# Ledger of designs, part 164: miniprotein binders against q56419

Target 1, 326 residues: q56419
Amino acid sequence: MEGRTLEEVQEEVFKRHGVLVPKKELEDLAKALEEAGLLLTEKVEARLKEEEEKLKRERPMRLAGLSYPEGEREARAFLEAFRASYPGEGEEARVLLMPHLEPSRVPEVYGAALAALEKTPPPERIYLVGVAHRPLKEKAAALPVPFQTPFGPALPDLPALQALDALLPFELFNTPLAFREEHSLELPLFFLKGRFPEARVLPLLVARRSPELGEALKVVLRDFPGLLVLAVDLSHVGPRFGDTPLTRTLAEEARRRDLGFLERLAEGEPEAALAFLGANPTRIDGVEVVASLLPLLRERKGKVLAHRLDLEAPTLSAVGAGTLVL

## First folded at step 12 (miniprotein)

Design e_56
Fold by ESMFold2-Fast, scan of step 12:
Structure e_56 (fold): chain B 326 residues (1-326), chain A 116 residues (1-116)
Amino acid sequence: as target 1 above (326 residues)
Amino acid sequence: GDLIERLEELAEEVIRYLKEHGEEELAREIEEQIKDIIEALKSGDTESAIHILTELAETVARVLHRLGAPEELIYKVAKLLARVSEAARRLGDEELFERAWEAAIKAYDAARELLE
């Protein structure tokens, strides 16, 4: 009960234990707790500033040894195993939509992405657009530092990032801490760096729809051509995501919404894809990214290479994942 | 308020650069027009302010390009125009947005030409 007065606390202690605690002692205790809280806040702020300073130099691997192997040789074998999990051939990609879900859950979907990259000429740079899982100060952000991978550091394309920043109505290099633990960039980057080791990257996060981002990217891509990658997951259903336990009906709805969304994007109709989802009741992750990148997706036809609704039995939940080439 | 602060900061930097490179007349014009633009913004005449600012910024970008100014300075002019275009979008003025956004792209292109 944090709303109680010191007098009420004093009276309750007396009533309960027959001891009158001097009001001054309670005031001193309250002050000491507030001062301890203030010192803890100052320590937390100092630690966050220290972490921000470290992120000015490089972004370390966070998921190595967990989601992918730490060693280069083992990482390469892992990558090839994922490619082998997809029996089909890819299509050349100018725009690639791929997941950022834990790779071992949807190996064929990542395999389809790898197949597409295999058919794609090596790009000079990759525009890697992920979804912010932590608040950003602006609608979007970038971190202009090397991102470590088992295949060596993915180097930032500083000229292209500066050009992008010049065309945005906000500071692009905001919220560096949001990149400290961000799987929507780290997991796709593992596969992209393994396939295109020489490509530089623009690591971008979208938190809220930003039409200004898509407008600026359309201009920048003209001068700095590269591969555009939308690293997004599809439906999120079940108790883990605030729903009731997964039923056959809910799973069928999630699959229908995922595929309807992807198929409309494949027809070059991103506005129709967004309209099809309406209120986004199965929580397709990529809505804000697609809404931000409309100028880059219109009238660009392609193909859905793979789709899976991954069932997480312990939580009775599911996450949709897909690979789309445009 | 943020647009006014950004405008004042950039104007000071541009004026300094222009004076150092023999463009005293344009520097004087910027000093005079910036005061008028800020007053228009404060009085709610945002549409007129955006029109004048867009035209002035286009002139500045062109002259900075001619002088071989650092690309970072011309990029700052493009960014100001991007901020101006977003202000126009918030007003619901699509024509004004397109005008300011086109100006932003022109300033950006001027910087790109110097980088070759």
Scores: ipSAE 0.799, ipTM 0.921, lowest interface PAE 1.0, mean pLDDT 89

Design e_57
Fold by ESMFold2-Fast, scan of step 12:
Structure e_57 (fold): chain B 326 residues (1-326), chain A 116 residues (1-116)
Amino acid sequence: as target 1 above (326 residues)
Amino acid sequence: GRLIERLEELAEEVIRYLKEHGEEELAREIEEQIKDIIEALKSGDTESAIHILTELAETVARVLHRLGAPEELIYKVAKLLARVSEAARRLGDEELFRRAWEAAIKAYDAARELLE
């Protein structure tokens, strides 16, 4: 037997499998293993293998009852309330940038996204591109299974996913466990499925910039046209994100950085948007997504419908969120 | 190591299919050229390997399309060409990247035509 701290075990599992096991689960497991005489990592690995096998069939809801209601009726009312929080009208979207931040924190930003979807003809499929919050074996990944929602399962577009995989220099279906707990897909999907219940989905995660993904997607979209959704949050500022405490000046800088980024994207100039971020200090988690999708964003003009910098007062931190239609 | 293993595996599958469908000459060409490609990769002559492999794979995709091969097999050829194009990009050879990527798209299009 090897002696290790729970923190070391948690780090090792995260590094090898891209999954962060909650400390309480590890503590409970360590207590059980003390009686069983087994290594903590062996039991954790067995559980991860079991979860991975379940993910071959479907991706269950993880945030139902927390970020959105479990029941279909309650979920519909919830979605309508978000639409009502945005007083404007939408614009038709071929590309939609929307947040994946907790919806209750930025209701008018999600409302703006819903307004855009309201003006958009129902797509046959949605290319939903989120940000990996856990390591991937490759620069990007997809999970080709139904994703459960209160509005029924969002079914994968298997032919389109296979076509995409055929044009990538890596295996697209490479890290299923990264999808087990991924709010950058689950939260936007709630809204997308509520508006377009018949649309198939391509659930994609980007961990690092992959120009090969954008190049392949440009080809696949010719044969499998659909709505492209970039599910990204904007500036992350304050101590919670390793930065200094939020001041009025830093908040204003973050707002200017977010809007400058979005406005350059709206002009069809994604390289200029990335260059603008390079000249300014706040972090945007969507940088790797935008850098990967350059061929799909160039020369596509649009409109910024909403922007908010949401303050988390206890931590003097904030996260930016916006809705952009292209 | 993995690229050579994947190349050998796909070559074996393609050669078997071609022989079963009367394409003995192309099957023999693949058998001959695969040895040269693998030797070039092992010796670090990646540029020559990419050039030969791209031309061969493009020919293979065209013949598989003509034979009405399963789209899964032609998709494997497209993926090999995508991997080859990425190797060319890492080599810094923009022309070779473009050539291999265009070949990947042609193989992909051949598979799509059979599905429509």
Scores: ipSAE 0.815, ipTM 0.927, lowest interface PAE 0.8, mean pLDDT 89

Design e_58
Fold by ESMFold2-Fast, scan of step 12:
Structure e_58 (fold): chain B 326 residues (1-326), chain A 116 residues (1-116)
Amino acid sequence: as target 1 above (326 residues)
Amino acid sequence: GDLIEKLERLAEEVIRYLKEHGEEELAREIEEQIKDIIEALKSGDTESAIHILTELAETVARVLHRLGAPEELIYKVAKLLARVSEAARRLGDEELFRRAWEAAIKAYDAARELLE
């Protein structure tokens, strides 16, 4: 047990099992356990260092064969099936808000994003802003390496990333390990690379509200124009997310919250969108992304192309997803 | 101490470049003003330190631009000004924030002009 001495352990074993374990054997065991713990820690540290070194060269696919096909031909067919799931035409986007949850759960929403990309002239670069699902050393981070996809590597825009770093009060290229397993970048990137194979990418993660990021991005976009993509899921409701089980009323409230938020963004009023969420803005996992990018969202009018509240019946929970063009 | 160490290292790099390009007067000014800035930071007079550093860094960026310095060096000056602007924001000084942030953008623009 935690906090016990070797003498106490020896005494308890004797009382319970009638066996006197020599003190030296208990000492040897304790030493072996301490050394095993140290070796395990050293092994974990060595593995993390190796993974970090690997991430200095490239970011490999993690969800290929799970969320999307690994082969290029199969991936292309998969992407076209998502486009086909949305019956409408898209609109040109300078800013695109799209989800990052499992695509097969909201195919029409990803299809709407693809429709918008179809109407958008190929950008020279994409500013892909996702949500950190692991702690970052700073409020935001980027990884300046090729990201592998079934359509080939998405190459980093190194000059634009260096320009962005120069205007931030922290080191932008921090916490590379946070990018090893990050679906908020990998899943949108699959669709973006499939549509714009020649575009370079700035893969950005936001962990906490960073007004300095939005301020710096506004300056960088003047010199390095491109498509801004916010990879944001909407309402998270139900026990899976620390709420009560989903009811029809709670689902209706989540849908109204999502749509009210998106429509206010579409009017170019991002502060009003945040205020509309009231006391529970964290129920939308991308609220920190929107709050960080306020200078880029103000006075930009657009259109909500799709919205779905995806129900997880076994957990009585739901996640909202939407496509918004600005 | 980390900010002071970063400031001292950048100052040393800038001073070396300035001396190599005939700007001995500005190099000497930086040496003296860095001591004043560090003293102000150590005494808790952060607002005065930010004010002096912002004016000095803006002058440095302008001179580096005139000399055709590497954009990486001017980017380092812009980043220092970005750090200074964030320190001003944390003090709740909106005017000082805007002044330092404007200076950061000017340094960044100077670097961009040399790349075009």
Scores: ipSAE 0.808, ipTM 0.919, lowest interface PAE 0.7, mean pLDDT 89

Design e_59
Fold by ESMFold2-Fast, scan of step 12:
Structure e_59 (fold): chain B 326 residues (1-326), chain A 116 residues (1-116)
Amino acid sequence: as target 1 above (326 residues)
Amino acid sequence: GDLIEELEELAEEVIRYLKEHGEEELAREIEEQIKDIIEALKSGDTESAIHILTELAETVARVLHRLGAPEELIYKVAKLLARVSEAARRLGDEELFRRAWEAAIKAYDAARELLE
């Protein structure tokens, strides 16, 4: 019924069908529809509780067969094809910034990340920091379960996760349902697991600036050394993201902001990178992650390996993607 | 709110452990001081509460380490100190933040030493 009164519904039926439906019958119908709505709500709630319970055991693949192949052999070929799409050499990474948007849209950028991983000694663990696309109860969260991939499960580093939780002013293992559908972790993890099958993972999501996360991670990394991966996309421009249709000027601004941000990070100047963006008018989602991880990024020099602004022609929108090693 | 509730729960667990391991005097001191700390937090004297709580938690972590307490319990003390440091940051008191955060790291290190 939405905004219509029962009396308005009676009038409409009479006008169209010449029948006057008693108000009590409409009230009974509205009650039955409300009751049916409550039953549907209960079923949805029960399903979400079941999904949450399943997430205590493992995080299943959601994008297999869509963004990457389901089978291990096909997944391996897919990964090697992405590496081949990048003509350059990699650099060793202690910190890797890579994208999390659909891989097929920016194959050279993921290829650059793979090139960097080829030059990087196999880490015992990967600190995989993505961006929350669903609300979190806290500024950041983690899910301490195996994440399924075509290359087998990426196992959680439980001791390191527990150590991290001990140094945070909030419960780290909050909002498990936020991990059910989270491409900022799943897509980078596909590539990371393919290259480092033995590495354990700390799957971390950032929703808002958490300086306390960076401070705690600096301490934990001392005892649990590993590869830090910032899985972030860069500029988001166009109607899909609340802008006007993409123009040459907006595209140029997005590229300038993406590259200026990455280049300042490569100079070991993360505060300068954030200041360069100001109010973040092109919506670089890496801002909240970088702002959270400042203690890990300062005075660490590196190199921008790749950058692309990917045009989504149907929506006249674009998303920036880059690979940075530090 | 949440901090007060966590203080009460952790204090009860720590007091129980200390009494079971012959540290009855420290257990009694915690019972007395925690009520004063909670009162200070409720009255808005957050800075004084943080100072007292930080010193008390450092003493607790040191004693728990000496007793060979479960690392999980000492980790809970480190977490409390991390929460305390964040409260200090929200007050804009950088010195108090550093003091509490340093205490959190020390408690964390004590737990790590027992694990190795």
Scores: ipSAE 0.781, ipTM 0.915, lowest interface PAE 1.1, mean pLDDT 90

Design e_6
Fold by ESMFold2-Fast, scan of step 12:
Structure e_6 (fold): chain B 326 residues (1-326), chain A 116 residues (1-116)
Amino acid sequence: as target 1 above (326 residues)
Amino acid sequence: GDLIERLEELAEELIRYLKEHGEEELAREIEEQIKDIIEALKSGDTESAIHILTELAETVARVLHRLGAPEELIYKVAKLLARVSEAARRLGDEELFRRAWEAAIKAYDAARELLE
């Protein structure tokens, strides 16, 4: 029991229920609770180990039936509806920045990403870089297994992943459990697999700034060319994120920050984009990803196809989302 | 710590492979230098250890390439050089980082060339 003595517990029970519980009975209860806690800890550890072993074989869908349809036919109709939400024609991408928040909140932004993918020649592989929402043992990680989707499994590019691992100062295939519940990979992958069913994938998570990742990826992309996808959300504003409740002025500031960041990336100036955020304080989860991938983003010009600040009315908060092609 | 343990494991594997393929002199060089390198790392003479390691690893990668060694083994040498480059970056030594990272890329390229 944390913070309570047996004597204090005994006294409280007497005052509340008029029953004097003998110290031995309280000791027996405390021991039983501690033993139950130890058994629960052992069972939890065993289950986590079992789940970790499963993740060495495949990564199952977690958001099917919640964020997207489980069946292939329904999933294709769903994807087409998102494309229809964006009236533009898109633009070819060598690098694609797209969101990973709930797709139904920003359908036109995902539609813009789909429009860009329609203009992009099918890549042999996709470097899908998401944001870790759970701790990683290292700054970045990958999971070299098939990722299940309604369109069939997205197969890992094992030779490219091994090449990447060879150029990193840490074990790339760390923390498999971090991939069990990871929407920053699962949600973009749904759209990417629907558009490029034959492409292999390098599913990558960034937890902290890793310049060594960008340096290694630049070398690997030379030998294993493919589409680079940054699956990142933009401004996080409001009480849900520890800020003041959203006002019209704060929403306008968030939109300006998001667009200023994206436009600097579109000019091939990722250091300027990061400096802009430093001068305009914000919580953009893409900062660590962009900072890690600087060598891949420099001098690549492109276009912002879409941007939206999604409002969460109940919390007076908002999350920015955008589609950028480079 | 971690780097030292990985160095010892890789050194044993490299020495065995080199001896099996007639590279007795290089195998002896690794045997002689690895303990000195590890001791330098433990004593905080990290800069000297990194210089010696980088030169030795470059020689090893070149010889492994000439022998047609498995790409997995040459990849282990590239990874060691990547770890060395990160240690140099943490020291704030940009020249040493550049030297070790260039060596890592060369080892990686040697492995890729053997894969056709």
Scores: ipSAE 0.810, ipTM 0.916, lowest interface PAE 0.8, mean pLDDT 89
ESMFold2 (binder alone), alone request of step 12: mean pLDDT 77; pTM 0.705

Design e_60
Fold by ESMFold2-Fast, scan of step 12:
Structure e_60 (fold): chain B 326 residues (1-326), chain A 118 residues (1-118)
Amino acid sequence: as target 1 above (326 residues)
Amino acid sequence: GDLIERLEELAEEVIRYLKEHGEEELAREIEEQIKDIIEALKSGDTESAIHILTELAETVARVLHRLGAPEELIYKVAKLLARVSEAARRLGDEELFRRAWEAAIKAYDAARELLERG
């Protein structure tokens, strides 16, 4: 079958360039391209294995100098500026929902989260649940290594992570490369580490709804109490997200959907919050996280501290962000 | 496939530990029952396999706890029960899911009890 393809290539080259290339030379070229493709694949695989080995020791900062300052003093001033952007006093949180969107776009929303953290007693550990922006081998994953921050490394709670792994029907530490570049953990962690420098962390990613994760976390939290943080963004609307251009009407609809979702969570009715979104269809990246954590959200009442729909005018798109304490 | 591989690996480790600690009778019982459980899983009799495996794993966790086994080994039993409970959920058998999940929590609690004592 290859011989016919090579004859077609020979004929096409003659037709376009007036040169007859011998079939032997085309065969040699095909072998060389196959060999080059194999070598490129081997180099990519070797690099990925090297990156994976590095992630067994620590998770370095990726967004320092871009989304937040690299130096500790500058990072502290940055946190204080965000806190100052929210005029309220905050509320104690046992569960905190906060965004992972670029902080500078929604400073008042991150300020509200900081206000809640100020009213919250320092936890021994933080269960930080973000959204996977890269494929995971399983529905959820964790990375049990120190995460670098400008405030020093956020250390993993190894006993709590091992306890969680013991109650899951899959290997928890299944996709270390997914954590190499993951802003849904890195951006909230910057704020959490700045406020609770001694707290250990369980860095968790959800790719698909995992009721088994919520069930296991309910048991683990009994023995390893801590602050549960859902690092999720709300409505994603407009052409950047494969949707129609944003209008004033669509923006008001997105705000109503976001607030309706958050208010139902605040009433301790997470199933009603999910049903509300089903009746009012939109893309909210927190859906899979909330659906996974139902046992931890039921009958837990709280308060929406802040909400903003951030407009990206050049793309006629918007992303919703909110802070909810439970 | 996956559940069978995990079951075989854990059974070998548990049998070795039990033989080393004077539980030869339970080790022999596990050797015999594991073959039947695997055949049931391969033949699609998953519900029967889950019932038998859940009861066996509960007995194993209780004996390992009595022997003061490493918490890591008892955690592996809890994980197997979590995998079993998920298999039951996928079959739509909510009662069997609850039974296996409660067994997983008991194994987990047994491991935590040993850590608290040490």
Scores: ipSAE 0.843, ipTM 0.935, lowest interface PAE 0.7, mean pLDDT 89

Design e_61
Fold by ESMFold2-Fast, scan of step 12:
Structure e_61 (fold): chain B 326 residues (1-326), chain A 119 residues (1-119)
Amino acid sequence: as target 1 above (326 residues)
Amino acid sequence: GDLIERLEELAEEVIRYLKEHGEEELAREIEEQIKDIIEALKSGDTESAIHILTELAETVARVLHRLGAPEELIYKVAKLLARVSEAARRLGDEELFRRAWEAAIKAYDAARELLRELG
């Protein structure tokens, strides 16, 4: 109803169902929907206020029982199954790029990430950088509370978070509700906490290019060394993402762009990786994260362990996922 | 508005701390220079404001470190310098950005060194 007139609603109903609804009935329905919407709004506001208060103490699981098992034993078996889905051996990571796409869609890509974590010495802390799927008040944000997982709470590194905040030209702890439902942090964190249960976490979200974030992180990592994790998905193609239906040619182009991007990052050339994409229709959500973290990615050579373009046949769409160690 | 308000609040806190710890001359200097910095910001002479503010904040961070000030206060100075460096970046002044950002790192390092020396 927002931005639609009663006459436009009447026309849509007639076109779709072949029935002309009298204006008075539409007015009565609009009023009833408005009243129901006000009650729903009050309930939603009360719920969000309650969840915001909870977020001051902890971040609860949202995807347990949906994307991963709720129970610790079942969660451990799930994680081991993902590792088993990747036949190769990992490489030690100082920087890990991994997906945040639904894990069951790309198990071998998450398996490659797990393989890399097996070869990586346990870090004291993990800088987990995801992509904001909801608006942030600033270019980036963090939530300095324990994040619940089936393996126990992932504890925040408060001294490192405070140090990072001190070097940023904006308040780092600026949009707690954006963390209420954020799969780009929750899904990678499940795997990271399962592998490194003692590591503290800096849960960071990037909404827009923040060169100041990368500059500040370079300084903070000197005093608070840890594993840097970029939790990003690659190409997004097809009608689900506002594009044309996926063809074999477009799928091949998406794979080529994903791999060209990852290989340039593996050569320690993040500016070249960004330039390679140029103005491209594949919509890699990791672009803003990579552009923010340039000082941490330059001259770091590594290896692409896995890549997959996951095909969503019902929507004729696809999402790219990859694992890169630097 | 917001940047000027933040600057005034931090200046007041720093001036109070310095006076309580025998740094009357630096407190006076801050009181005198803050007026000039705010007027430069209001008049759009942002480059001059950034130059003066960067040098003043660097001096403040050094003195606060010598006095053993709380890390929270020195971190506030580092954050102000980070904000100043971002203002310089927006002006397209790469050299001024570098100067202010280096000052921010120095203030941050002073706080980190103090925390390590105290435990």
Scores: ipSAE 0.798, ipTM 0.918, lowest interface PAE 0.9, mean pLDDT 89
ESMFold2 (binder alone), alone request of step 12: mean pLDDT 76; pTM 0.706

Design e_62
Fold by ESMFold2-Fast, scan of step 12:
Structure e_62 (fold): chain B 326 residues (1-326), chain A 118 residues (1-118)
Amino acid sequence: as target 1 above (326 residues)
Amino acid sequence: GDLIERLEELAEEVIRYLKEHGEEELAREIEEQIKDIIEALKSGDTESAIHILTELAETVARVLHRLGAPEELIYKVAKLLARVSEAARRLGDEELFRRAWEAAIKAYDAARELWEEG
């Protein structure tokens, strides 16, 4: 029907084919099309419910064989190749900012993160904070299940997740489907699990700034100490991201914006880092994560280990990636 | 609506636990004060509701800790206080937020002490 009345459809058929289709037949066809649409919707809803039920048990790998190798041996060699891509030494991290961009595009940046993890004592748990690429029912969410990796399952820290939930004004475990395909957790987790195979994980997603999350995490981290990881990308520039084609000037501006942001975080001044972005174009997906975690980032001094603006020549676009230890 | 619903659910569970453990007087006080709190919330007197709720929840958490209540029940009290602190933040009342948030942390700490002991 697509916005036409039955009478209009009947008249059009008569004009083109000289046949008067009875109104009853058109009504039956319209009902069949409506029922087919309802059945398709029900099928999609049933599939989503099934996927949600599966996520109550575990989170499967989605990017194995695409962004990293499926086999443990091949995955280990792949991880060590990334470490070798960074010529520098790492520094001990209490807080690590690392990217979630496709690793093969910024190997030196992931290598710098691995160098920092090499200098860091093995944590009992990792607070892995990524960016939600799908809507969440609340400002933030977590999924309290094992996340599969080529190095074995990354087990959730259930006591720490329950403690965190107890201090939040919303249900922490609110949107399991958002975790079904989430590279901002899966890609950093590959590297973290490879380096700290015994560490449990709190897989957290931020959709929009949640100061209550940072306040709660500050309390929980005192009782459940661990490594805090902000898995965030930096500048997004070019037509792929709704902007003009990348030029040398825009690339230089993006590099200055990224480094200015990271340097202020390294000085223990996260409010200054956010203000710096507010004075400049803000296409950094880490803004909501940093704004949520202010209590954990204040007065922590550190060092920027690596930064790269990765060019996607076919789209004249670029994404910034960096490694910062605090 | 959501805060009232959560409050009613938790109050029922806490009242039952207190009665089962000889705290009938506090259980009765909660029954009376919950009605006043809900009335204040429905009438838009959110500040008064938050003040009463915060003091009541602090007392409840302290008594539940003394009774050795399940840590999960005291965690529910902490979460209610976290919700209350967020309501205060939305009112723009920073002092009331800090008071309710500090109460949330105290309830959380009480639950943590019982977890370590059990």
Scores: ipSAE 0.822, ipTM 0.926, lowest interface PAE 0.8, mean pLDDT 89

